# Designs tried in a protein design chat: VH-VL binders against Putative pre-16S rRNA nuclease. Part 3

Target 1, 151 residues: Putative pre-16S rRNA nuclease, of Pelagibacter ubique (q4flq5)
Amino acid sequence: MITIEDFKIKHTNKVRFIGLDLGSKRIGVSICDERQSIATPFKTINKTNTNELIDELKIIIKDNNIGGIIVGNPVNMDGSLGRSAQSVNDVASNISKSIDLPVILWDERLSTVGAFNLSSLLDVNVSKRVKTIDQNAAAFILQGAIDFLNN

## First folded at step 1 (VH-VL)

Design d7 (framework fv_durvalumab)
Fold by ESMFold2-Fast, scan of step 1:
Structure d7 (fold): chain C 151 residues (1-151), chain A 121 residues (1-121), chain B 108 residues (1-108)
Amino acid sequence: as target 1 above (151 residues)
Amino acid sequence: EVQLVESGGGLVQPGGSLRLSCAASGFTFSSYSMSWVRQAPGKGLEWVANIKQDGSEKYYVDSVKGRFTISRDNAKNSLYLQMNSLRAEDTAVYYCARGIVGATKSYFDYWGQGTLVTVSS
Amino acid sequence: EIVLTQSPGTLSLSPGERATLSCRASQSVSSSYLAWYQQKPGQAPRLLIYDASSRATGIPDRFSGSGSGTDFTLTISRLEPEDFAVYYCQQYGSSPFTFGQGTKVEIK
């Protein structure tokens, strides 16, 4: 895995990023445009093991010219969320070992402005099409990361 | 400041061995794929080998397969190239280079200054 | 493997002139995964352009890249004295990564 700061310096232009919200059995997936300006909900993957997730991600990467993977890192407000953060880090590490792209953990606390902007945009744009909270959460994560990268 | 410093080059007889090292500083070494790229005197660039961020995958140009081994030690921020059964055509300056995108899709944003390997009788 | 052919082999120009360097691939380069490097005698290569058209950090805007598929171009809009060097293209769309043979931009 690579840090968001290192990725900011060297990220690839004219490629899309995907964002992942790693819920236990449901994984929200988002995608951005090639200008890396707007994150959009993409799909939900119902997987129980990391190998199945990795296989699906390889298909998405091939089909969509993906140059990086942003994985949401859960807010660790107290000891209650430490275990969840460790699980996300383990899955992200396995993705990084199996997929030949930068994999970045994104902590939403690093970009409050991006988070609020995405919340407003998603509310307006998807009011007729809200299907899963997981897809919206993945878009929220990805928008925060690309707002940071563009700053 | 990103820096890559190669060492270990020298004069060796055909059939001999050398181990090249690259010391990295100024970035999170464990987050990047790394490559060795060589350049024979007066000639162009040739990619030799690439290693994934965690060392799990390694790729080589056909002419060095079975003779060269790329490895890394992320705790020491170091990249290595073990060169065995050296041939006259392996004579080149060997560059350590940082890979962007990944191990199977890489361009190189930072390069060391190179270390000269001369294979001659 | 994808073979990259650069032309011309040598380009003799004066400061202030435009340089146009060609890189042609034997097969289509996927996703425009093509980079350009500058190398001066006794020095390591320096990244100029990646993804066919994106300028690397710190590279002056007189350098621009274009192209897709099999035909790629590096343009230097107004040559400065420090731009006289050898230029290499590199594809990373498929393994093995390959470089062109280089174009030398020399002072007339």
Scores: ipSAE 0.000, ipTM 0.494, lowest interface PAE 18.2, mean pLDDT 79

Design d8 (framework fv_durvalumab)
Fold by ESMFold2-Fast, scan of step 1:
Structure d8 (fold): chain C 151 residues (1-151), chain A 124 residues (1-124), chain B 108 residues (1-108)
Amino acid sequence: as target 1 above (151 residues)
Amino acid sequence: EVQLVESGGGLVQPGGSLRLSCAASGFTFSNYWMSWVRQAPGKGLEWVANIKQDGSDKYYVDSVKGRFTISRDNAKNSLYLQMNSLRAEDTAVYYCARAQGYSYGLRPYYFDYWGQGTLVTVSS
Amino acid sequence: EIVLTQSPGTLSLSPGERATLSCRASQSVSSDYLAWYQQKPGQAPRLLIYGASSRATGIPDRFSGSGSGTDFTLTISRLEPEDFAVYYCQQYGSSPYTFGQGTKVEIK
């Protein structure tokens, strides 16, 4: 795995990224356009075995021009329970081992903070759209990461 | 100053074995993927093998799988290549190379420092 | 595997001239993970460029890399006597790691 800062320096244009929300039972997958401007929900993978996930990701990569994988990482917060950061790191490490693409952990809090900042500056209708995007966590994760990379 | 010094090359008959060593200094050896890259006389570069920081993952070019074994000893800052069942086409200068990568990375990237190489000749 | 084809095979130039070296990949190189190396006779390769366009530490600014996808270029803006060497591209976007066959830059 590489840092988002390292990826910002080294990554290139005209490729798509996929975003992953590693849920306890279901894995959300998102994909962006080749301009890396907009993330959209792509599919949900109902697999608990990491090897099955990796096989599915290889198919997605082969069918699309994928140049990187962004994995949402829930940063530990004092007193917070939720998806284990260690579990996410383990799965991301296995993906990186089996797939020859950059794998980047993205702090989900940065995506949420970005959405809140955007919502506070825009009208109610735009805020509803942002909230709808947030309901598709994988797309929201990927959107936050590509917004960062484009700055 | 980063230094990589290879040794162990020489003349060997087809079917024979050699073990190459690389002594590393000037950096924290255990933090880097290490690699062997070879170059046949008058020809280009060919990647041979990679080994992860802790020695847990190893990757080889298909032509050497089952014959070559890459290993490392982080306590001694040393990289090794055990070469068995050598063929005439294995004749090359073998370079020890440090691979850049990422923390927790499961594969190397590019090679930022190289040793001077050690010649392996498979003949007679 | 990704095959890298370098052109021209030999480039004959004089000091002060611009050198433009091409590296073409048989399929798209993920994240433009493409490096360039310089090798002089009897010496080990030296890293010049990584990530298609980033100069390695200590490399003079007359060396620049560009390109994306399948087409990559190394440019030497004004050749110095020490720049006459063989240049190799290498991709690390997918396994196995592969090198081009090399371009020799020689004195005219």
Scores: ipSAE 0.000, ipTM 0.490, lowest interface PAE 16.1, mean pLDDT 79

Design d9 (framework fv_durvalumab)
Fold by ESMFold2-Fast, scan of step 1:
Structure d9 (fold): chain C 151 residues (1-151), chain A 125 residues (1-125), chain B 108 residues (1-108)
Amino acid sequence: as target 1 above (151 residues)
Amino acid sequence: EVQLVESGGGLVQPGGSLRLSCAASGFTFTSYWMSWVRQAPGKGLEWVANIKQDGSEKYYVDSVKGRFTISRDNAKNSLYLQMNSLRAEDTAVYYCAKDEGSGWYPLDSDAFDIWGQGTLVTVSS
Amino acid sequence: EIVLTQSPGTLSLSPGERATLSCRASQSVSSRYLAWYQQKPGQAPRLLIYGASSRATGIPDRFSGSGSGTDFTLTISRLEPEDFAVYYCQQYGSSPLTFGQGTKVEIK
């Protein structure tokens, strides 16, 4: 696992990244283009534990020429339960140990300074379930990170 | 199918102690954060404490810190609340509650999908 | 701590009518971390909605949740006799976990 600052120095422009929104029973997955310009929703993973998630991620990585993984960190600065903060770190750490790619925690607060197109989020069908919302959240996370990396 | 059954409530004098137990069945107990939630007679719900799957993290509402201890025995599928230095304001029905989310994912829902029947604790002289 | 204020305190309605219950937070709460519960006398609470809008398993589609920021709503589109109960909102985005004071939906 590495910092976003270290990744900015060392990243490449010829691979895709995936973004992860670690949700309830479902994990939102996003993917960007090889130029790392646009993040799009990709899929939702319904897994019961970290090992099953890692196995699914390995398949995505192999099939899509992935060079890095961005994990959204839902920073709750007001002293929320350690569950969200600790568990994000635990899962990201396990992914980093099992997958030979950079894994970066992205502070979602930093996404507001990126070039993310909020109209894309607003165009999402309001009747769509949390499954679609999770995928769009993952795209928002990834877009914020790649905007930061490209600036 | 999925059940939580509490026991250990009763009448105790101020300054006394009680230990509540919650027996879980019908789900993989070791996969979920567990909580205690209480409700004073005629009042609303108040979260008291929660505990991580492996017992490594425990959190409490300020009014019970230093007096109450949450614990779990995963081999016995059981959750406990040790209550010391009890006060009149601790009088309530105490519910054992299970997180809806599996606890393996960071953003798993901490809403409570399964509740026990509750056990009454009365602190009175 | 985040204080949740529910309104109205009591809602008197007849079967077949629509119920709209409000929950207002003292500070912004992500919709990912808001839940609604139903409680009947002598019973434990029952989860209705989590993540502001996701219905829990077995909950009828007449129950729906919405909202973001500080304002959240539970709607029961057409009250059934079994829906007369006390309803609580809850946030789980910030420690301590907190509940609203409850809204009682009673038979008019």
Scores: ipSAE 0.000, ipTM 0.562, lowest interface PAE 12.6, mean pLDDT 80

Design g1 (framework fv_gatralimab)
Fold by ESMFold2-Fast, scan of step 1:
Structure g1 (fold): chain C 151 residues (1-151), chain A 125 residues (1-125), chain B 111 residues (1-111)
Amino acid sequence: as target 1 above (151 residues)
Amino acid sequence: EVQLVESGGGLVQPGGSLRLSCAASGFTFSDYYMNWVRQAPGKGLEWVGQIRNKANSYTTHYAESVKGRFTISRDDSKNSLYLQMNSLKTEDTAVYYCTRDYYDSSGYLGAFDIWGQGTTVTVSS
Amino acid sequence: DIVMTQTPLSLSVTPGQPASISCKSSQSLLHSDGKTYLNWVLQKPGQSPQRLIYEVSNRFSGVPDRFSGSGSGTDFTLKISRVEAEDVGVYYCMQSIQLPTFGQGTKLEIK
């Protein structure tokens, strides 16, 4: 894994990134355009182990010309990592070892975009609402990261 | 109307267990970090713990005084927050408040903007 | 843990006079994101705590203009320009840059 600061120095502007919101049960996935200007919800992955997740990510990477992976980082208020945050870091580390692309942890507190308005999804049914919220959270993560990188 | 309503308090013996509930209404519960804060009789406020939202992986944090004994959970489909209290001590006697962590366009601030009316837990023989 | 120290612990004020409460933290509450994570909470007698001020100086909706917060780093002040009878209660500062901690509280009474 690399820091967002290191990636800002070395990244290219001709490939897409994906964003990941690592939920305990379901993983939200987002994707940006090749200009790295707009993040869009992409899909939700229901995987029970890291190997299944990595296999699905490899398919997405191949099909969409992906050049980097942004993972939302649930950092404690003091910057220390809790148990849940350590689990996210372990998964991100395994992705980084298994996939030959930059993997970046992103703390949304660094975002210049501000909070997503997820309340716009309230008028859909429960199962669809939960799935789209996951995808939107991943898009918020990715948008914050690419806005930082373009700053 | 934005409100939080706690329930589940009562009298329990030392070493016992209780589960507190907090029912949220009038806002999009799933967007918010939620906290438990307690107040012993005649004493000040003490933060107990926090659970974050799904975007932050339901991360939980606890005050040192309760770590390993208390567990916070939430059910976003029911707009409900829970506090499972195990191995209760007389020092856990307090009014327990459910509170919402404020956020604005700049992010989550750790400022508690909505408070419930509290539920009383008495740990005594 | 960050320790929050309030002075005074009790204060008696004649109605219409100003009141000032100080809060000191054991370390800086300024985050690298530019925000200072210092908040104030009020608890009126026999009531649940209620919101007052967030991020040093921002009043929550419904809080009268006579309340003002100020400070930076480790030293913070809550001021009431003209105390009214309804302001009686215990005022708590709290930090949220790390796991939340409250000051001991300052009891405001009317003379």
Scores: ipSAE 0.000, ipTM 0.499, lowest interface PAE 16.1, mean pLDDT 79

Design g2 (framework fv_gatralimab)
Fold by ESMFold2-Fast, scan of step 1:
Structure g2 (fold): chain C 151 residues (1-151), chain A 123 residues (1-123), chain B 111 residues (1-111)
Amino acid sequence: as target 1 above (151 residues)
Amino acid sequence: EVQLVESGGGLVQPGGSLRLSCAASGFTFSNYWMNWVRQAPGKGLEWVGQIRSKANSYATHYAESVKGRFTISRDDSKNSLYLQMNSLKTEDTAVYYCARVEYDILTGPIDYWGQGTTVTVSS
Amino acid sequence: DIVMTQTPLSLSVTPGQPASISCKSSQSLLYSDGKTYLNWVLQKPGQSPQRLIYEVSSRFSGVPDRFSGSGSGTDFTLKISRVEAEDVGVYYCMQGIHLPTFGQGTKLEIK
């Protein structure tokens, strides 16, 4: 694992990042463009088994030019500040041990409050859009991180 | 200066095997996706396959016409790309080009091509 | 696989005249990132292919401004405003949204 500050110094501007929202039962996944400008929702993983999550991440990495994994670290995920932070850290640590890429915890409190309009970014009609909240949360997390890395 | 130099082409009989190499210089080879593209005599360009970088777990993709017969590999420590061709057919006769995928452009166009190496499959 | 179809297959122009080459894809080349994955490649006689245009309309460094690309979705055009002798060769469109495929090529000759 690496800090966001260290990653800002060491990362390349030529790869995509994935963002993860580690929900209780569903894991939201987002991806950014290769210029690291715009984060978009990608998919939802409905597994709590760490090996199944890691296997799915390896497939995403193999199919895309992924150079880092950003994991959202909310202040209060499930009503227990210490335990939720520990759970996120444990999963991120396991990903880091199994995948040869930088894994970064992003404090969601550092993300901007500005409206993030995913439908306009994807050129998707709002009335026809079927999105999961987890995927949108993952995109918001990733957008905050790449905004920080670019400033 | 970016350079890609292919080698290993030659005359081979149908059913035979041949290994092509591409030596890269003038850039950080390990960061780039690499393609093999071929051109049969008097015909157009045909994409053969692609190998991605370590960040993509060295994923490989192949044209349907060569899938199962050709294997792409790379050795980043030697700045080299390879194409192992097995079960060669007369229709594999072509000039084979090593080609680099542009790293900074979102849509991944090919930005540099080698000189090509000629493979002739004939009895 | 995405099929790329070029028209015409060949054309002859007098120096200084314009040339236009069309490329049609069997499905849209617009990706969810808002970019269109259409590129143009030039192969001069007896030479390796060389880069020309990426993302429909962007010229690679060193490509003269007489070359322009346009289009969207499934229909694309490469234009040369005033053809010069050095422009002789075969022009290929290429899609990169899925596994790469090329058009069959358009041969440009000078009269």
Scores: ipSAE 0.000, ipTM 0.495, lowest interface PAE 16.8, mean pLDDT 80

Design g3 (framework fv_gatralimab)
Fold by ESMFold2-Fast, scan of step 1:
Structure g3 (fold): chain C 151 residues (1-151), chain A 127 residues (1-127), chain B 111 residues (1-111)
Amino acid sequence: as target 1 above (151 residues)
Amino acid sequence: EVQLVESGGGLVQPGGSLRLSCAASGFTFSDHYMNWVRQAPGKGLEWVGQIRNKANSYSTHYAESVKGRFTISRDDSKNSLYLQMNSLKTEDTAVYYCTTDLGYSGYDFEVGYFDYWGQGTTVTVSS
Amino acid sequence: DIVMTQTPLSLSVTPGQPASISCKSSQSLLHSSGKTYLNWVLQKPGQSPQRLIYKVSNRDSGVPDRFSGSGSGTDFTLKISRVEAEDVGVYYCMQGTHWPTFGQGTKLEIK
């Protein structure tokens, strides 16, 4: 896995990213456009193990010109890692070892509660963006990450 | 029918060691994260630690009160969970329960999460 | 760690009357996935704990309709619409959004 800061420097601008919500009952998948400007819900994956998830992801990557995978990483508001964050880190690490693309953990605080806590100057803008996006968690995760990458 | 049966409890001296076992049946043990939870006499429930499934490399996590002294392990071929307790203290005196936990390996998270509990095994640490 | 606080710590109820137990967390239990991992667990005298409610409001199989869970964020409630003698025991709320923590327990007794 690589940091989102490293990914911002080295990624290509003509590929799509996918976003993964591993915290849901089913794995939510989102996809962005090649300009990396808008995230949309893509599909839900129902898998019994990490290897089957990885195989499904490889199909999506091949069919959709994917250049990176962004995985939502739930973190306590104070920045400490919770139990769920450790599990997500394990899955993301396994994806990174099996797929030849950057895999990035996105701190979900930066997409919602974290963005509010880190920058009160942008609170209204953050709230407006969230309210206009579908309630799909994977799309929220991916949109937050690509907003960060674009500034 | 799901069953969790703990064993291995007993009386042990402070500074001693003890190993608890939990035998599981009636569900796909290998897919579940497993917890140990304890209850001191007349007190509430306290989480001790967990071990994840094979898809998550059997990673383990512990409450601060037991970290460095207790080790959780499992044997999926025997449907068994273990708790190795070292450097036991009087405050470790409790009934120890094994219980199922969340699966976080990219499958259905609604099965599990302290869904099933064993009958418990009593550990008494006293001189 | 998230602190779970229950009120009241004990209550006595006449059979057939309702009972309500509150649980407050020190921070939101809403996971980024949109799920809230808040359970209610009952321990009857001399018995092992058993889960009654999971993810705030879902009853486990075999749990009577008279038990209901509700709440969001940091405030949660377990209600028993009509208490029966078999309901005596200690009720715990617990969270799994972070490392598992339990409330201190609420002892329900019959008058």
Scores: ipSAE 0.000, ipTM 0.500, lowest interface PAE 15.4, mean pLDDT 77

Design g4 (framework fv_gatralimab)
Fold by ESMFold2-Fast, scan of step 1:
Structure g4 (fold): chain C 151 residues (1-151), chain A 126 residues (1-126), chain B 111 residues (1-111)
Amino acid sequence: as target 1 above (151 residues)
Amino acid sequence: EVQLVESGGGLVQPGGSLRLSCAASGFTFSNAWMNWVRQAPGKGLEWVGQIKSKTEGGTTHYAESVKGRFTISRDDSKNSLYLQMNSLKTEDTAVYYCARESTIFGEVDYYYMDVWGQGTTVTVSS
Amino acid sequence: DIVMTQTPLSLSVTPGQPASISCKSSQSLVHSDGKTYLNWVLQKPGQSPQRLIYEVSNRFSGVPDRFSGSGSGTDFTLKISRVEAEDVGVYYCMQSTQLYTFGQGTKLEIK
């Protein structure tokens, strides 16, 4: 793993990044454009085990020309998705060992974008919004990181 | 009322193919993660596979015993789930159930099979 | 795969007496999020499976409080404090920590 500050200095600027919200059993995945301007929800991965996650990430990386992986640090997501800090750090470390790309933990306290409000996502159908929270959280994480990198 | 109704079961020979359907009603099908579970005669329940909602990538996972032979798909416009079974073996003989994963009200999603269909019987025999 | 083992495979109880079913997993069911994803499912004779208990000890709506689940790590128990005739069926434990695996089932019969 590498710090976000070190990544800012030496990152490649013509590739996409993915963002990961390493929630409980569901891993939200986001992706940005090649200009690293806009993060978009991409998919959810069922976390059977770390090896299956890594295999799925390798497919995404190959298919989408990914140059870096941004992982939300659990402390950044106040009240979100029941994940533990140690589990996220351990998974991110294993990704870094198995995938030859920069893996960065992102602390949302560095984000300038503003508040993330879960209640607005749940105003229509609580089941529907909860099932997409992982992807939306991953997009928020990735957007904060790319905003920081572009400053 | 929330309902799941399976259809498409029948008798097929080893090596044959069969497609099962599951018709959903009474809930927003497009938001639901769906499972297939089977039960061989006189035996216990065995998970077959899962498909997530399209908004969450529509990803699929399979039990090792069926991987490469079975494919799960869905058509949200028809509120329907499908199981395409290829290269059928006598060991695939079972009642096949469609089952919904539900979000516990007021909490984040969990992997719980909340609602089950009535099942459809598949017999693979010479 | 996580293997789920139930004991006993069959038990007969007199109405009003307690019943206890054990479920053991081949590895810890504690997920990296700190939760334990162990569920209990009931299949009554000639019927589809129906939900009973989720995340070790939580009863689904409509499940009587005479049903209780307990356990941690690899060792779990379902208890029925006072068995009624309607409780006849096969009880399955199910882990969802890593995909899904069911136990082999425990058949509960009335004497």
Scores: ipSAE 0.000, ipTM 0.474, lowest interface PAE 15.3, mean pLDDT 77

Design g5 (framework fv_gatralimab)
Fold by ESMFold2-Fast, scan of step 1:
Structure g5 (fold): chain C 151 residues (1-151), chain A 125 residues (1-125), chain B 111 residues (1-111)
Amino acid sequence: as target 1 above (151 residues)
Amino acid sequence: EVQLVESGGGLVQPGGSLRLSCAASGFTFSDYAMNWVRQAPGKGLEWVGQIRSKAYSYTTHYAESVKGRFTISRDDSKNSLYLQMNSLKTEDTAVYYCTREGPYSSGWDDYFDYWGQGTTVTVSS
Amino acid sequence: DIVMTQTPLSLSVTPGQPASISCKSSQSLLHSDGKTYLNWVLQKPGQSPQRLIYEVSNRFSGVPDRFSGSGSGTDFTLKISRVEAEDVGVYYCMQGIHYPTFGQGTKLEIK
């Protein structure tokens, strides 16, 4: 894994990024365009094991010219390290070891488009909304990171 | 087979120091976080602290009761875990166990799954 | 800090009869990764703690199927369907969602 600041210096243009929301029961996946301008919901992966997640990510990477993976990290206060911080870091670390791409933790608090993305979710019916909540969270995460990288 | 063997316990006076060791075998020690857990005579189990793997920069975490007095370290080349105990108090009298903690995985069946035999620390005047 | 409370603190059982131990946590042990970080550990007299159950209901390899764990959120139960002499010891529940904490222990004795 690398920092977002290091990635800003070294990232490749004209590739897509994947955004991941490691939510409670489902993993939201988002993807951006090759100009790294707009993050879009992509799919939801049911939580199984890390190896199954990695296998699914490898398929997406191969099919979509992916150059980096952004993992949402809602950071608690520094003194409050528990299994949740360990779990996100462990999953991100395992992805980084198994996939030959930069993996970056993104602090969701730095994102500025969340209100817009959540508002757009209110425009869909209830069943579709439930299915896309995690995907939209992943898009929010990825958009925040892209906005930072382009600034 | 997975084995953990603690050593270094003994009798020490209040304010003294002691260093415990835990020798690991039967698994890839360097991939695991390691924990110290203690048990005072006739009492229950109390977590003391943790040291993470090299992938997490050997970060350490401690129970409030020992913070500032105890230091956890490890030597992956020797498959060994250490607990440096300073400014010992009578309340530190306990059997000290080491136990392993695996990386995140589905099922989580390698979290505190093997324990050592323990080493006894007695802090008395 | 998460407080783990066990009941009863001791029980005495005739061999072949069932036993049940309750464990309650001061807050939910359900993590955002979908797992519940609740383990059970057994300490036999004069021995080190040994593994029993992980993630609420999963038996570690070698643990007899007479042992079963159940529960969710803050309320958990360990059951032994037919207690045997070798089951004597102190049973602890443990949470791992934050810095590890243990219940007080439940002493199981044979009549």
Scores: ipSAE 0.006, ipTM 0.535, lowest interface PAE 10.8, mean pLDDT 79

